# Designs tried in a protein design chat: VH-VL binders against 7-cyano-7-deazaguanine synthase (queC). Part 18

Target 1, 227 residues: 7-cyano-7-deazaguanine synthase (queC), of Persephonella marina (c0qst3)
Amino acid sequence: MKQSSSIIILVSGGMDSAALLWLAKKEFDKVYAVSFDYGQKHRVELDFAKKLTEEAGVEEHFIAEVPHLKGIKGSALTDRSVEIPSEEYPEGPPVTTVPMRNLNFLSIAASFADIYEIENIGIGVHSVDSPYPDCRAEFVSAAEAAINASSVMVAKKKNRITVYTPFLGMTKTDVLRIGLELGVPYEKTYSCYRGTIPPCGECATCRQRIEAFRSVGLEDPWFKKER

## First folded at step 19 (VH-VL)

Design j6 (from g5 with light chain V29I)
Fold by ESMFold2 at other seeds, last read:
Structure j6 (fold): chain C 227 residues (1-227), chain A 122 residues (1-122), chain B 111 residues (1-111)
Amino acid sequence: as target 1 above (227 residues)
Amino acid sequence: QVELVQSGAEVKKPGESLKISCKGSGYKFTNYWIGWVRQAPGKGLEWMGIIYPDDSDTRYSPSFQGQVTISADKSISTAYLQWSSLKASDTAMYYCARHRGYGWETQPFDYWGQGTLVTVSS
Amino acid sequence: DIALTQPASVSGSPGQSITISCTGTSSDIGWYDWVSWYQQHPGKAPKLMIYEVSKKPSGVSNRFSGSKSGNTASLTISGLQAEDEADYYCQSYDSSLSGVVFGGGTKLTVL
């Protein structure tokens, strides 16, 4: 019977999800988070995700295990036989593609949303810089429709679940500017797909992060000479 | 409740091989890094290395690289520390310990085994 | 290898506060906020007391606190009690080694 604005945010520990988390804390009354352990090589990201949600002060941070994704060969993120590229992402689906990753993640987040009666699911996709099919507006619209068709909460309360994607149409630099204005502690974020400490600095996601900071006249906190 | 139970004390001669064990229970063994820590008699703690049992991703301290083998059998929730040829200087207490988080770099050892005393003498 | 520097011993009387220092470099304590502290009683395994500089696991007394400044982390025990007598080790990650480093240990004596 309580009517409040609430959201569950998919938090990876990276720049985009951190910016989304800080934006959501500003825009919503109650903020929940969910992160995924799917056998990724960069599993340390989950520790960064937990630190971010602690600092932001979320209602609860769920860690969902998705072990079946580890058994699917061919992704550089889960398959040791596939190297993580040192160059920019190629055209089309990159080797770092985990099959239907955001579809899996959104459906799991929707289960939490349905049980906790959360009306918004936030994901930090931005289509301009992403090679992944599951970061596009067409995908988001289809996923939202499927979620609403499946939701017991929606059937009972006659409300709806919105997939909140405030960064669609933006570049990584645009998202970084928003996060800087919001006060995101970027030294507490982690983007490296290789999972090294310090970040490797040479995978595509590390290079995109470094380039984004450089484009706003800053150095990436991980790669500054001094802290 | 999380428990790490190590194999019993060992008395060995120089040149012999040895494999000691650490069995985890009360948690998903494959979800956590397991480390090995050496403590010579009356001395401090020395990190030897770690393993992620799910895929056997293994990292060694430079001080122990090539001197020991760290391994795991996830089917029985057990990690191992192994020498091919013991030296008298390997006489020490050996602990296994679990890392708290998902990355071993970022988080502490939150649960420790009881230790395995290894004595190497002629 | 690089090791963290701790005093060999410290002492205090019951009820006092004491501080144990742990000094590293910019490749470990100076860069990362991942300092942990362990208590070890004779014949026992180490016990985690502090992690992430200042966090406490469940069941650790509020008398224990941690902090960090520059390359030095500190463990402070207030209201010193007889059962606090033990060896204390700090621990961090060191990126120059790509590994875990411990301090040399500090023997705390309660007088």
Scores: ipSAE 0.545, ipTM 0.822, lowest interface PAE 2.6, mean pLDDT 89
Fold by ESMFold2, fold request of step 20:
Parts: sequence; C-alpha cells; structure tokens
Structure j6 (fold): chain C 227 residues (1-227), chain A 122 residues (1-122), chain B 111 residues (1-111)
Amino acid sequence: as target 1 above (227 residues)
Amino acid sequence: QVELVQSGAEVKKPGESLKISCKGSGYKFTNYWIGWVRQAPGKGLEWMGIIYPDDSDTRYSPSFQGQVTISADKSISTAYLQWSSLKASDTAMYYCARHRGYGWETQPFDYWGQGTLVTVSS
Amino acid sequence: DIALTQPASVSGSPGQSITISCTGTSSDIGWYDWVSWYQQHPGKAPKLMIYEVSKKPSGVSNRFSGSKSGNTASLTISGLQAEDEADYYCQSYDSSLSGVVFGGGTKLTVL
C-alpha cells in the first residue's frame, strides 16, 4: 500500500537496505536515498548502492561524506591495521563495529529529511541477528525522539518524523524472503566487509548472507557455480 | 574541473632510475583510485596498476609486479610511477588516469593525464 | 598477457553504422556488467565513451551505443563521421587476474 508521503532510505548496497528500498517503493509515493562514505574498506559498496537506487527509480540519491569516522581507531572496517576476522566473535560487539555508526547516519539523514520536508526515515535494521547495539529497538526509539525534538520541520508543521524500521522483529532470512517476493536483484547487492570482488566469503556478513540464502533453499548469487 | 597533469617527457639510458608524476586537481584527490597505463609505440593500452592515495592501497598487474613502484603523496595531490632500473623495452607513453566512482573494479577511467613519453635508448 | 579480443581494424563509409566487438571470458565480460569503451585519436589520451556496458558520460554523442551478449561486448557507431576515425579499446575487470584488462584495440578507418 502506498502512503501519501515521502521517505529517505539509508542505502548501503547490502541485502537489508535493498529489501527496504524495494519495500519503500511499494509503500511510499516519493523515495529518496542516502548513502555514506565514511572511509570504509568496502567503499565499492557505494557503486552497488547507486546501481540499486537507479533500478528502483528513487527521486534523488545523496552521498554523504563522513571522513571523521575514518579517523577513529579500533574498527576493522576503517582501520587497516585491524584485521577483518574470518569468524564471528561470540562476546560483545565485534571488532567490525564502527562506533555509533547508525547514530551518525540517522542524524545526517534527519538533516536531509528536514531540508526536503521528508516525514519518514527508513533504516533496514533487524535486531534478532545483529550483534550491533545501534540495530536495536531501544536505539531506534531514542533516535526518533531526538530527531523529533531537533526538527525545525516538526516544530513548524506540527507533524512528526517517523523512523521506519519494518525489519526490527525479523531475522536476515525473514528479510531475504520479503526481498525475494518484492523482486530485489540480489546479484546486484554487495555486503563484503573486506571490499573484494568477488566477495571474500569469509567475513561475518558474507557468511550470514550465504546462510540466509541456504536457509531458503537458494544459492547466494555471488557464490553459485553458474550465473 | 578535474585535471591530471603529468611530468614532462624523459630521455634515459638503460639502467637509470626514473620517477614520473601525476598531479590531480579540481576534485578531492584522496577519494579516487589512480591508475597507470602503458602504451608502447604503435601498441595498445596495458594496465600497470592502481593506488588509493588516501591509504596507499596499491595493486599491480601481474605483468608489472616487481617491475615498477606506484606511490602517492596525498599532501600535494600527486601520484608517482617509478623504475629502479630502466630497460629499452620501457620505451612507451605512460598515462595516469582516475577511476570513476568508488570501486576500481566496477568503474572506468573517466579522466586521463596528457601522458609522459619515456624514451630509453643508447 | 591476457587481453580482451578485438578485431585489429574496421572500416566504414560516412553515414554507415559499424560495430566493434570485444570478446572475453566468463571471468570478465561474461560475469560482470562493467565493460567500458575508450576512443583514442593519434597523439591524444584515451577518452571514455561507454561505461557499464551501455551508459554514456555527458558530452558523448548518441551515435555511440554499447551492448553485451554472453562473453562479447559491442560498441556501435551510427552515422559515421570523419572524426570517428580513431583507435577504440574495450576494458573490463577480470577476476582471474584480480585486475583491469584492455582489449588489443581496433583501428576504425572512415573511408
């Protein structure tokens, strides 16, 4: 069902943001996108994000540069002296955590929402499978409150900005099923944290993606024998 | 406007060292991969390798691995191609070029330097 | 020593259409939609004409078009003009080399 309003979607080029993008095209009249260049090792994901937004037919696709996140040591995604692990860490947030990544991204997306008078901000978080604190319901609720308290548009129009998180109660497999039904071109998505072509197949996100496809009886398009 | 300006033509003898330069302007130099491409006289284009100037991540064609050094000085927006010992077969035109977009694998060279002619003889 | 295969030369008369082929393998053109084409006039740097199989940069004539089928990409130039006389190179990423590969080049002669 289409709403009579607009949304800005955080698009990384990965599975979850692609599923959200296709869902948003079905649910909203105007869909904008924003992607972030924060110096990640896997910057090639931004080319995949651009291809996805072109195919979905968004109103505009903004690329926001966030170079200060690159200077923060200790994340395997931005600090090349820190190895990207081949296996999951069972304790605490993994070394691939970029500190407060989604908080930074939502605040920037909220600025675009204020300027363009967009009432919805979409993010493809799902807390069931995520080790990251900024992918959880309590974070989303707090961020939405802060955004509404800060918004000039909300103050003037007496409306609200909604942080649209349709996948929060879902697993990666659940999100994949939704995307398959919506016709998401998963061969054009990319989520390898190492930034290799083809994807490495070894990092946590590659393994999680491969397992999600296997659990629905499919092969991951990147790792199938024949395309 | 995006511009890549290369150092001038060089005439060298076999065994000499050489370092040629490519200065980028009109864009954020550290945000784009820079590649080096060789063109021997009357021949086609050969990819030599690339560098991401921000962190000096460098990749070489198998044909050129160990034959040249690609480097960058991001403080002056300049990439370099260097030989420790030139051969007569290194006589060629050398281009630097910028990759469009974010991934060097996925995107073409959208802006090219004017070329540096290197002549190695004697 | 891997290059994409192009014909060495192609010719056509003003106003005709010509097609230049670029044949690779399943590790490059057959797998990826990242084929690019460059035009190079004598003494000049290459100029990007086509990228991502069929997209054109700003300022490239609509007479140039690109396509791909299987392991073969094609550059088509319609309405040939004298200034189209140049060398043309295709380019792709090849995963077996983990690197960029060019075709050997095609000399287009406008008769």
Scores: ipSAE 0.512, ipTM 0.801, lowest interface PAE 2.9, mean pLDDT 88
Fold by ESMFold2, fold request of step 20:
Structure j6 (fold): chain C 227 residues (1-227), chain A 122 residues (1-122), chain B 111 residues (1-111)
Amino acid sequence: as target 1 above (227 residues)
Amino acid sequence: QVELVQSGAEVKKPGESLKISCKGSGYKFTNYWIGWVRQAPGKGLEWMGIIYPDDSDTRYSPSFQGQVTISADKSISTAYLQWSSLKASDTAMYYCARHRGYGWETQPFDYWGQGTLVTVSS
Amino acid sequence: DIALTQPASVSGSPGQSITISCTGTSSDIGWYDWVSWYQQHPGKAPKLMIYEVSKKPSGVSNRFSGSKSGNTASLTISGLQAEDEADYYCQSYDSSLSGVVFGGGTKLTVL
């Protein structure tokens, strides 16, 4: 049982953040959400994020603009001159890496947490061997320490901000099972890095999603023949 | 107060070029898709295409691909629709409109310009 | 030419309820919940009345409502008033065209 009943969670509109949102609604009395417009090619995900938070019934859903991330060349997610690959790069961080993305996002979420006196910040990162450095346990631990060292609320109230990462030791399939059990409407989620409607089915995120559904004996709602 | 103000009516001859404008105000122009819609005299609405002004990502209806050019100048919050050689069949009212939200596929046009009447006759 | 199908005209007396249909395919209205409706008075730009099938922007009367079943969306106007006399267009996204499609328009006449 937690003493604090408030959390702000990062919601992208994808599978993992949707599962986190539904889990948070079950585990916390007050759930806030924050989503980020960082110039991603798949900006349409924000429309899906807003529909998810509306359906879940969050206290408030903030959209934070992070325009400086858009200006960073070399990422396939923000630079139109860089193609979104069909396959994930097998070594090191892929071309889809946006430098320091989750560090920026957690610091902004922490600002909201400080002002609204929210003691939990939720992020749907999973797997210790994620290709993105800012999705790993080492990063989360360092970010939490920095947030607590920086927080005026913590200094004033002598409490603690917890970075809530319930999926960190899990696979994509594990997270999907949790979301299905919680009743996440996966037909209302969006994962495609190319930002197409329908999703492209070819980028690394689309392939991961399709594989996750197949591994639990289901078909991805986006790639069914009929709804 | 979101507002889209279009350039004035045009009377042209076949074969002439034309560029009409749509200036957005009261919102961050670079954050929204801007679409162009044609309405021929006495006819319905036809989607021509869209642009995201921040990076000029542009999409065209198959019916208008190669027939017009959609562009934007984000420094003056203005979108453009351009013909290199007008035809009599281009006579129509042309509207610019802003898409609501973050995706043009998922969201409607929430604000419209007043329209620009283009008349092409000899 | 592919378009959403609407009746060319519909009429009703003040106070009546009227419904305008908009029929598409499984590549647009049948698949997506992104149907919008616009009202256009003579000489004016279209005005958004309904989006996402049934949502209303601020300032639109509760007399306007929207719904969808299968490949057909419907706009219903209750308590018909003279000012409702206008052209009405439906709109959706169509994945076969990778673009926006409009209906042909319906002229509403208030008798």
Scores: ipSAE 0.602, ipTM 0.826, lowest interface PAE 2.1, mean pLDDT 88
Fold by ESMFold2 at other seeds, fold request of step 20:
Structure j6 (fold): chain C 227 residues (1-227), chain A 122 residues (1-122), chain B 111 residues (1-111)
Amino acid sequence: as target 1 above (227 residues)
Amino acid sequence: QVELVQSGAEVKKPGESLKISCKGSGYKFTNYWIGWVRQAPGKGLEWMGIIYPDDSDTRYSPSFQGQVTISADKSISTAYLQWSSLKASDTAMYYCARHRGYGWETQPFDYWGQGTLVTVSS
Amino acid sequence: DIALTQPASVSGSPGQSITISCTGTSSDIGWYDWVSWYQQHPGKAPKLMIYEVSKKPSGVSNRFSGSKSGNTASLTISGLQAEDEADYYCQSYDSSLSGVVFGGGTKLTVL
């Protein structure tokens, strides 16, 4: 099965997409990547995404611009008037929600998949720990249906595009264990929503990352005394 | 063909204001950080700060915070360095340089302007 | 919190190999692989020679190479030529200073 399959992976530079990237390199013959510049405050993540895809040895790494998301007010990730909180995620969508982010991203990734005749689109969503609506199974199912209904490749070849979500029933700690077994270089990943170097250690995603490492008996590589 | 063209040499007196420019061409100006680097006569390179022209996200070296203002006008692909009140110690060569990274920390300055010599003397 | 330290000068004869050091701390070169080297001829702007410790931009001679170990980065020029006579600066990011940092510069003299 190795030589006959291809996938395009949504790569953010963070832990989950890195684990997915390394898993995909093991499971698929050809691995492509796409990352998105949507005006995020933490734009430096794209530098980490590029380093990860270079190290993994992907076929191509596309950077897609999504400028219409930059101007949308109310998200702490894109709106400078909204502070990145230090508190834990509330129940329901946090202030860091970018409207329809994964729907936008999957549709763009699907365009690349359609043109390059790639049958798999990988996204590192895991619903157990995520407060975002666009990280849930019902969203993935709806998006996959829309993609297949829209695809010229599917219409011509009578094949299918699969949205590959191997982490969907997992916690962040579960995903980290998989990545550690796969040899993901976590020192080369970046998760901070504030976009600081070093990571702030205070935002929800930094805290979640630190907790995941502690849960497996490790320190986060970013916060070790020695590197 | 990426090019950064800076404004011409300036001769000023202490207390005067000054704004020098750096115009980028041959690339998408709004997609790259532009840094400013000072080189005093016979001395080394000093990072002053950097700006992302698309949203004017600006970072200053602690040594230059409050000493200068960095700005950009993306409609004319131009970055600026300005002083409200020059000092004799501001006599130096000033370079603008393009930074390749999406963040401002991770990558080199790959293209440099020709420099603007600023001379401040009484 | 300390500037990157380079030797003030280095010299070599044509055809020799020379190495320029750049020593920082664990908050810059020791932690990050974001080391760049620039060549500056008199009266000219700096030119990028090495980035990400050891990568070369297109058009830079294979005689130039970079490496690092611990808190020290090194630029090596093999087969020294007269046109290599210039000032050389290292550059990194330092998290304790929250800023881009340059070394003090090294004047290379080709004898």
Scores: ipSAE 0.664, ipTM 0.862, lowest interface PAE 1.7, mean pLDDT 89

